# Ledger of designs, part 33: VH-VL binders against eRF1 methyltransferase catalytic subunit MTQ2 (MTQ2)

Target 1, 221 residues: eRF1 methyltransferase catalytic subunit MTQ2 (MTQ2), of Saccharomyces cerevisiae (q03920)
Amino acid sequence: MLPTPYVKCDYDKVYEPAEDSFLILDCLEKEHDFLKQKFGNRLAIVCEIGSGSGIVTTFLMQNKIIPQENSIHLAVDINPWALEATLDTAKLNSCKSSFLEVIQADLNSSIRNNQVDVLIFNPPYVPAECVPDVPGSREEADQWLDLALLGGKDGMAITDKLLRQLEQILSPDGVAYILFCARNKPKEVIKRFVDTYKWNVKLIETRKAGWEVLSVYSFTR
Key: E = the ipSAE of ESMFold2; O = the ipSAE of OpenDDE; V2 = 0.75 times the mean of E and O plus 0.25 times the DockQ between their complexes.

## First folded at step 29 (VH-VL; framework fv_axatilimab)

Design f3 (from m1 with light chain L96F; at its last look DockQ between E and O 0.04; V2 from the best seeds 0.00; counts 0 for: pae O 12.0 > 2, placed apart)
Fold by ESMFold2, look of step 29:
Structure f3 (fold): chain C 221 residues (1-221), chain A 123 residues (1-123), chain B 107 residues (1-107)
Amino acid sequence: as target 1 above (221 residues)
Amino acid sequence: EVTLKESGPALVKPTQTLTLTCTFSGFSLSKYGMGVGWIRQPPGKALEWLANIYWDDDKYYNPSLKNRLTISKDTSKNQVVLTMTNMDPVDTATYYCARSYYRQWTGYPFDYWGQGTMVTVSS
Amino acid sequence: DIQMTQSPSSLSASVGDRVTITCLASQKIRSYLAWYQQKPGKAPKLLIYKASSLQSGVPSRFSGSGSGTDYTLTISSLQPEDFATYYCQQYYDTPFTFGGGTKVEIK
């Protein structure tokens, strides 16, 4: 069992690691041998969209889930507090910051040149009438947390957007790990995705966490 | 500043229906994840959770109370109302309302409590 | 329903003592456990959430630990204002449930 990073940041401004975060860690641990076999002989670009506290990216780095030492880790978040937290968490766990780059971006404006070898996305999956507006200032802390959680109709507004772009984001041999809750209706989403794009989608793990049911799927061509 | 205050009768006769109102300020039930719950405590005894209601009108009740409970909200007035039918002397307790919130996949613990209101059930 | 068994039901201690209180869940609750302090005539006050996270404004002499089904509240050096009743609560699954309480009394 691989060690979980220490996290210390302001949870009034940054999404606190929770059951969804830990499910993703467990999935990456379960996939460790697969990722080593797939990327062990090359440098890889690893991207987490919605890095939050930085716990997932730091877990990848500290445990060398992607084995080549000089592989680059990209942590993307629209929340500037999350980007700071990600850097701090990596430092707290002795991860070398020269292999980590943080990017303030919405997913639409980031990497679309078939460069990402491993993509991890814990989306705002909670159903809501609409996706919240981006806060007008960095200091509106409670509004940043809403962006981390609220995913519009069926909780899929942001995730559907990523799925439509996935072919442009992933490298030819790339893999994406995406988290869903039961209210997202992931089996229906995945059936539609596979029918449309003819990708291989595999359930990695599902877990009841309180009254929520969470699942993580891998997406490969 | 978050505050909650319970109001309702101090004395109820057996078989009557109790209606309690929680009036709060410093947060809104129109905001995602916000909720209010009710907890009671018989004199000298432990706390017992009764019900929660959340911003999206999702409601949770303690099943041990045999559908005696109804919870509702008026978001525009910042109020939550608990109704408990068929009161019995065993229901004598201090009744609290408290703020909870739901985020992600779990409700969070009660971080702000009202001062409580004592309800006695006797003839 | 997840049952919370809290022990001891009461204890006596002196100012400066280290106090521990335990809470056992009937099934794993994945650290979704809170600790509350209640003084006579007052509402409960949240001390610890997520088993080990200290609520804002709570003195650092309070700490929580544990995992799975076994959880502990520790007061490292008891102060006069700490004589109270303490409750654990799981918030992993509904219905939310409280322990029976631990009364910490003056020895």
Scores: ipSAE 0.005, ipTM 0.527, lowest interface PAE 10.6, mean pLDDT 85
Fold by OpenDDE, look of step 29:
Structure f3 (fold): chain C 221 residues (1-221), chain A 123 residues (1-123), chain B 107 residues (1-107)
Amino acid sequence: as target 1 above (221 residues)
Amino acid sequence: EVTLKESGPALVKPTQTLTLTCTFSGFSLSKYGMGVGWIRQPPGKALEWLANIYWDDDKYYNPSLKNRLTISKDTSKNQVVLTMTNMDPVDTATYYCARSYYRQWTGYPFDYWGQGTMVTVSS
Amino acid sequence: DIQMTQSPSSLSASVGDRVTITCLASQKIRSYLAWYQQKPGKAPKLLIYKASSLQSGVPSRFSGSGSGTDYTLTISSLQPEDFATYYCQQYYDTPFTFGGGTKVEIK
């Protein structure tokens, strides 16, 4: 088992790693050989959207899921506190040999098209009345936390937004790892991608986390 | 305005310990991302990085000299101290302190430098 | 450690000349490369960072380029005040390492 990074962040401002985060780590561990084989011999762009505490991005770097000499890590988050946390977490875990760039942006709005080789997305999946607005200032910590959690009526508002852009985001050989909650009805999403879009979608990990059933799927063309 | 200034002895005897202090202004080591490093330059030779310290007290040393170097900071005084043990004539050099930002945990290049202080190691 | 090989060690040039200095890293440093200018008796001055970004206050005649292991500093038109020693430095990984320097002398 690959080590889990130590996290350095203020949980009043940034999403605390939970079962969903850890499931992503397990997924990446399981996919380690695949990723290394596929991307280990070229420069790979690894992008996490919603890096939050930085635990996932740090895990990728620390454990050299893709060799550090062959990888560029982009950690994207709309929450400015998450960017700081991501940097702090990466530093705490001595990721000196890795290249990391943190980017404040809404989803992939700041990422060029078709360049991401590995995409990781732990979306806000909790059903809510609506998707929260982006706070007007850094000081609204609670509102930033809500952005990390709340995904609209069926919890799929943000995920759907990303999924619509997935083809645009990924390189031709790119792979995306996306987390779902059972409440999000992932099987319907997968059916659409497989049957309609003719993508390859694989269940990588699934886990019961309390009252939630979480799953991570990989998406490839 | 950012300024740095090195202070310490101009002359050190062999085997003695060198203590240098960098006093700076215009920035604080309490600020996220802020760092200070030491670089030396023997007369007529190239630059050599010695050590860096950052706002969170993270420290990095040149491995070739790590066993001889200690870097510390006093944020309240805006000072960084470097100690180097067992000095030898080969350590004769101008010693600089310089500011850097922590970036991608390796650091930003040194954008502000002190004027340097010449340290001669001689009997 | 990452070795920085700088070339040439010295060159002679005239005012108005185009000057090019090269720095080769022993491994890929992903543009974490800085260029410094040092005049006699003075501390180094940052010119370029991240391989190609011009430091504030530095004349536009200075430019940096390169990627991977190979990087170049260019002075498009050498001025009298540009006669100095120039150093490259990688800050991709510790220990930070400098090139051997290039002394630009007046012809």
Scores: ipSAE 0.000, ipTM 0.542, lowest interface PAE 12.0, mean pLDDT 92
ESMFold2 (binder alone), look of step 29: mean pLDDT 92; pTM 0.939

Design f4 (from m1 with heavy chain Q104H; at its last look DockQ between E and O 0.74; V2 from the best seeds 0.00; counts 0 for: pae E 4.3 > 2)
Fold by ESMFold2, look of step 29:
Structure f4 (fold): chain C 221 residues (1-221), chain A 123 residues (1-123), chain B 107 residues (1-107)
Amino acid sequence: as target 1 above (221 residues)
Amino acid sequence: EVTLKESGPALVKPTQTLTLTCTFSGFSLSKYGMGVGWIRQPPGKALEWLANIYWDDDKYYNPSLKNRLTISKDTSKNQVVLTMTNMDPVDTATYYCARSYYRHWTGYPFDYWGQGTMVTVSS
Amino acid sequence: DIQMTQSPSSLSASVGDRVTITCLASQKIRSYLAWYQQKPGKAPKLLIYKASSLQSGVPSRFSGSGSGTDYTLTISSLQPEDFATYYCQQYYDTPLTFGGGTKVEIK
């Protein structure tokens, strides 16, 4: 049982850690031995897309889930409040001397060079009529939260975009961990993905959380 | 100002189908998280939840009544419709529609209620 | 299904009294509990959500407490307008379920 990072940030502007966040932490703990076998003797590039409060990236660093101490952790978010929260969370949990870089970017922009060894993505998975617009300023707090939650049709608009780019994001030995809810119909999504790309996809864990059923899958070549 | 109002027949015969319409204003079911639910209360008895529908057309039904209930929405008319089949005298109750918003994990408690409509099921 | 057991079913109290109503859930509900007030002939009114958060416009004499399976609504100083029936409701999981109600009578 690995400790959960302490998080303190403005939840009006940044997605509050919730059952989806905690499921990802549990999955990463469950996968620790696998990740140690894959990356234990080399430096790794670890990327979280949509870092939010920073709880997941901080959990990875705090507990050395990626065992090489000089491995690079990248936390990517378009929400500038989330980037600040990620840095603050790392500091609160004594991770400020780790190799952590925060990057303000759209989910799709600057990470496509086949260099990411471990990718973690808790997408905006809630079904909605459309994907929200990016807010015009930092001060539009409610709109930043909508970006963290709303995934368009079937909740899959952003996740499908990432899935189409996984081939270009992951290193040859890389692994991605992606969260789904039942409304996303993950078994159907995974069947289409495997039929298209011929990757190995494994269910790591599924959990009922209130009204929702969540699952995390690993993706490897 | 948020308002909800129930409309439908006051008297229904056993075995008939009840159709209730909730007409609302001051919010839209096209907005993230917005939803409407139906709750009934037999005379002198406790509240019983029937069904909820949310902005994304996701629907939740009381399992004890699931085969009898259908909930739908018409976002352009600001209406939610509940249909309940095979009515029986035990279904005599005041029927309420109420607003619930869904925010990650749960449908929140009903913060705005209609006045209710009494439906009597009798021969 | 999560059953909600509410007690007492009724009580009689004087203006100024402290009134306590309890609600027991058949399993842990993580404070996803609401309290409603219903006056005769009227729709229920939301008083408290998330076990202890006061809804806008609700007098501060109302408070909620509890966790896990045991929850309490307290009226610190009963007023004449507090004559009503009170219901708890869990919203941790579907089906949404209500307690049986507590009728509060003031003389």
Scores: ipSAE 0.150, ipTM 0.637, lowest interface PAE 4.3, mean pLDDT 87
Fold by OpenDDE, look of step 29:
Structure f4 (fold): chain C 221 residues (1-221), chain A 123 residues (1-123), chain B 107 residues (1-107)
Amino acid sequence: as target 1 above (221 residues)
Amino acid sequence: EVTLKESGPALVKPTQTLTLTCTFSGFSLSKYGMGVGWIRQPPGKALEWLANIYWDDDKYYNPSLKNRLTISKDTSKNQVVLTMTNMDPVDTATYYCARSYYRHWTGYPFDYWGQGTMVTVSS
Amino acid sequence: DIQMTQSPSSLSASVGDRVTITCLASQKIRSYLAWYQQKPGKAPKLLIYKASSLQSGVPSRFSGSGSGTDYTLTISSLQPEDFATYYCQQYYDTPLTFGGGTKVEIK
């Protein structure tokens, strides 16, 4: 088992690592050999959308899922506190040899097209009446947390947005790892990608987490 | 100020259906994360969870009583209703409604409680 | 179902005493554990949530600790108003389950 990073962040302002985060870590560990083989001999761009506490990005760097000399890590989050947390977490875990760039942005709005070789996405997936507005101030801690959680109708508003842009985001050989909960009806999404878009989608990990069942799927063209 | 209050019959005959209403104020079940649960306590015994309902109409029941329980909400009235069928003297208890939150994967503890209503099942 | 085993079922203590109550879960509940205080004829009152977080308005003499399956409620210095029954509750998974309770009585 690869070590889990120590996290340094204010959980009043940033999403606390939980079962979904840890499931993603397990997924990446499972996919370690695959990722190393596929991207270890070239410069790979690794991007996490919604880095939150930085635990996933730090895990990737710390454990050299892709060799540090062959990887650029992009940690994207709309929450400014998450950016700080990601940097702090990376620092805490001695990731100095890795290249990390934190970007404040909404999803992939600041990322060049067809550039990302490895995409990790832990979406807000909790059903809500609507997706929360981005707070106008850093002081609205609760509101920033809500952004990490609330996914609108059926909890798929943000996920769907990213899925629609997945082809645009990924490099030709790129891989995306996306987390779902059972309430998101991932089977329907997968069916669409496989049958309609002719993508290759694989279930990597699944786990019962409290009241929910979480799963991580890989997407490739 | 958050308040909850249970209402319903104090006496129910065996095999009859119990209907309890929780009327609350200080919060809304239209708001994300909001939930209301029912908990009962027989005299001198421990607490037993019955059911929860949340803002998105997601419902959870105690499996041991699921076939007898129905929970519903009227957001406009700030009310949650619990029905329990086929009442038996063993169901004699104080019934509480309480507020809870929901966040990823789990509920939250009950932070506000009603005063409880005693329900006696007797012929 | 997750069973919550609370111990002891009752204890006698004096004002000023340190009181410890234990709750054991039948499986790991990841600190999704709450403690309640209940006085006779009253509804339970939330004291601790997430195993160690003090609910607003609760005196600092109350504290919670633990992880995995084992959790503890501690009253550092028992006050007259603390004589009551205490319950643990897990909310990691449904069905929500409570411990059997611990009655704290005056010695």
Scores: ipSAE 0.369, ipTM 0.770, lowest interface PAE 1.7, mean pLDDT 93
ESMFold2 (binder alone), look of step 29: mean pLDDT 92; pTM 0.944

## First folded at step 30 (VH-VL; framework fv_axatilimab)

Design hA (from m1 with heavy chain S100G; at its last look DockQ between E and O 0.03; V2 from the best seeds 0.00; counts 0 for: pae O 8.3 > 2, placed apart)
Fold by OpenDDE, look of step 30:
Structure hA (fold): chain C 221 residues (1-221), chain A 123 residues (1-123), chain B 107 residues (1-107)
Amino acid sequence: as target 1 above (221 residues)
Amino acid sequence: EVTLKESGPALVKPTQTLTLTCTFSGFSLSKYGMGVGWIRQPPGKALEWLANIYWDDDKYYNPSLKNRLTISKDTSKNQVVLTMTNMDPVDTATYYCARGYYRQWTGYPFDYWGQGTMVTVSS
Amino acid sequence: DIQMTQSPSSLSASVGDRVTITCLASQKIRSYLAWYQQKPGKAPKLLIYKASSLQSGVPSRFSGSGSGTDYTLTISSLQPEDFATYYCQQYYDTPLTFGGGTKVEIK
């Protein structure tokens, strides 16, 4: 097993790594050889949307999922505290030799089209009455946490938004890893991508976490 | 090993333009995250930041000197050039180039420095 | 511009002494602060980054602390080679700005 990064952040302001986070780490470990083979010999752009504590991005860097000299890491989050946490976590785990850029943005709004070779997305997937608004200030800690959790009526509001832009985000041979819970009805999403869009979608990992069944799928053209 | 070295005239006349070149090795400005900055220090005084340039050709200047400063890079030669116009005796200082990672929010400040070059502005 | 007020401007100390230098920013800089050591005729050397992170190769007797606007460099036990001028620098925002420096002299 590849080592899990040490995380240093205020969990009153930033999403605490949970079963979903760790499942993503396991997924990346499982896909390590694949990713290395596919992207290890060229400059690759690795992007995590919703970096939160920075545990996933740091995991990618410290374990050299893609060689450091051949990768740049983009950590995107709308929560300013998450950006700080991501930087701190990276430093805590001696990732100074990796190239990391933290970006405050809503999803991919600040990312150029067709540049991302590896996309990681742990979405807010918890069903809720509505998607929370972006807080007006940094001081509203609880509201920032809600943004990391709540995904609308079926928990797919944010995921669907990203999925609609997946083709725009990824490089021609790019790979996206996206987490779903059973409540999100991932099979319907996968069917659409496979049957309609003619994408290649693979189940990488599945795990029961309490009452939730979590899955990570890979998306490629 | 990372090294930087400043080169340019040791003496400049008032109103003339100073051109300094930073030649570096051990890293490339084609690599994401790389940056080079210029810092000067008058004799017996504190350090003053002048300008930074990064791998993506993004440039930053000290506002107090912005109208006089131009920074550029030649990645193929591993060089960064700083020009400063309308030199005055008050600009007499040791000029350093230094490497930095990233911009403001990520990475290291100036972790490697050149030895500095003394520039005297005098008639 | 963010102003960095460094104090004291100079101090005298003996080998083995604990030395403390402070840097005050005119606004919050979120720990984006570095400390440098400069010896006469030499370029500055990075000691501390992100307020408290020790640069590789720097002795552990050097430490940084602080948050918000107030930061401190501490030398736990001054060594002969530590007599120098020290500068703080913020890199929270441009323009990058340095403190006025603190000269540590032999008592």
Scores: ipSAE 0.013, ipTM 0.598, lowest interface PAE 8.3, mean pLDDT 93
Fold by ESMFold2, look of step 30:
Structure hA (fold): chain C 221 residues (1-221), chain A 123 residues (1-123), chain B 107 residues (1-107)
Amino acid sequence: as target 1 above (221 residues)
Amino acid sequence: EVTLKESGPALVKPTQTLTLTCTFSGFSLSKYGMGVGWIRQPPGKALEWLANIYWDDDKYYNPSLKNRLTISKDTSKNQVVLTMTNMDPVDTATYYCARGYYRQWTGYPFDYWGQGTMVTVSS
Amino acid sequence: DIQMTQSPSSLSASVGDRVTITCLASQKIRSYLAWYQQKPGKAPKLLIYKASSLQSGVPSRFSGSGSGTDYTLTISSLQPEDFATYYCQQYYDTPLTFGGGTKVEIK
């Protein structure tokens, strides 16, 4: 029922919202009551890794999924065009950006301070021979889209890096929402993660998109 | 240069099993994303997709023919094999193999095709 | 299965004419649509993918457009080598399905 943000950006340089994006929005709407109860009376730090067009971060801000107005929204992307798009999308939807900060960072440089209360990650999940190199300049726009899509072996190269750091990123009461496709073999990934950590991992929603099956899982201590 | 070539019998009797081999060069099915598919075309009629196989041995079949089709690959020989059981005169067609990628949520369209091989099923 | 209805089944045109061929999908296919050209006795040749992207080596007089269920192939100025049968194909979901074809003939 919650309004989807209007998005306007250059889709030659920035990943266009698609079925995976909309699945994440639906999951956040499903989780609205949970997130409101958990963070309704305190400030929260919300981080989206791989913000792309900014649709997910803007959805959170526009619909007050995280209800405290002074909560900090961090949008992280290695693609400088995506950081610009994120700010533009927030502005387009009247989300005053005083509590939105965009950060150009590689995943390996993510914040590790046990302070992130809500983490959202739509990873580059497409299986490929290797993860593409980071483009040498912002003008190499044709390469930025591949970086948003291609996740190396089994599509898990980038997601595995995040999962290894998750204990250091999330606050004690924090929650992470991570998207997978079927070729990522999420059940096996989650089994290994739970065997390594004492965390609760819950399937929020699964959806067929084209030939693929997408799923979003929540990760809590 | 990417090439594909179909080989197999030109004539098959009803109820027999057809085996077609696609031999290709200029690419390898060991490269991530690579795939080969089979498409047939009865004389004067439209194209009909049969099956795809991809680098990771993932397979997709036309469900109307799934019980009759088996697709397999031999990466070391650059070959893909299609078998089709219980042939019937309506299966008379030109059979093509073709290359396609898998990316994101879908297999991309076929960018290189073999010349095709005509298979006649006669009573 | 996603049915692809292609129109017209045939048309006659002169060199230099603008030719338009339509393809209707039975459900939305999110622009996962290709166009092929097939000459007599030959395999199909990919012209357009993702509804509007031109395959490498294809002349710029070919263009694709459309979204949702409605898609169009346009040849802006027909050349002698363009007399062929044209097929659309969706690849949004399996089974992959083709249109019935449009034969473009000389007047």
Scores: ipSAE 0.236, ipTM 0.678, lowest interface PAE 3.6, mean pLDDT 88
ESMFold2 (binder alone), look of step 30: mean pLDDT 92; pTM 0.943

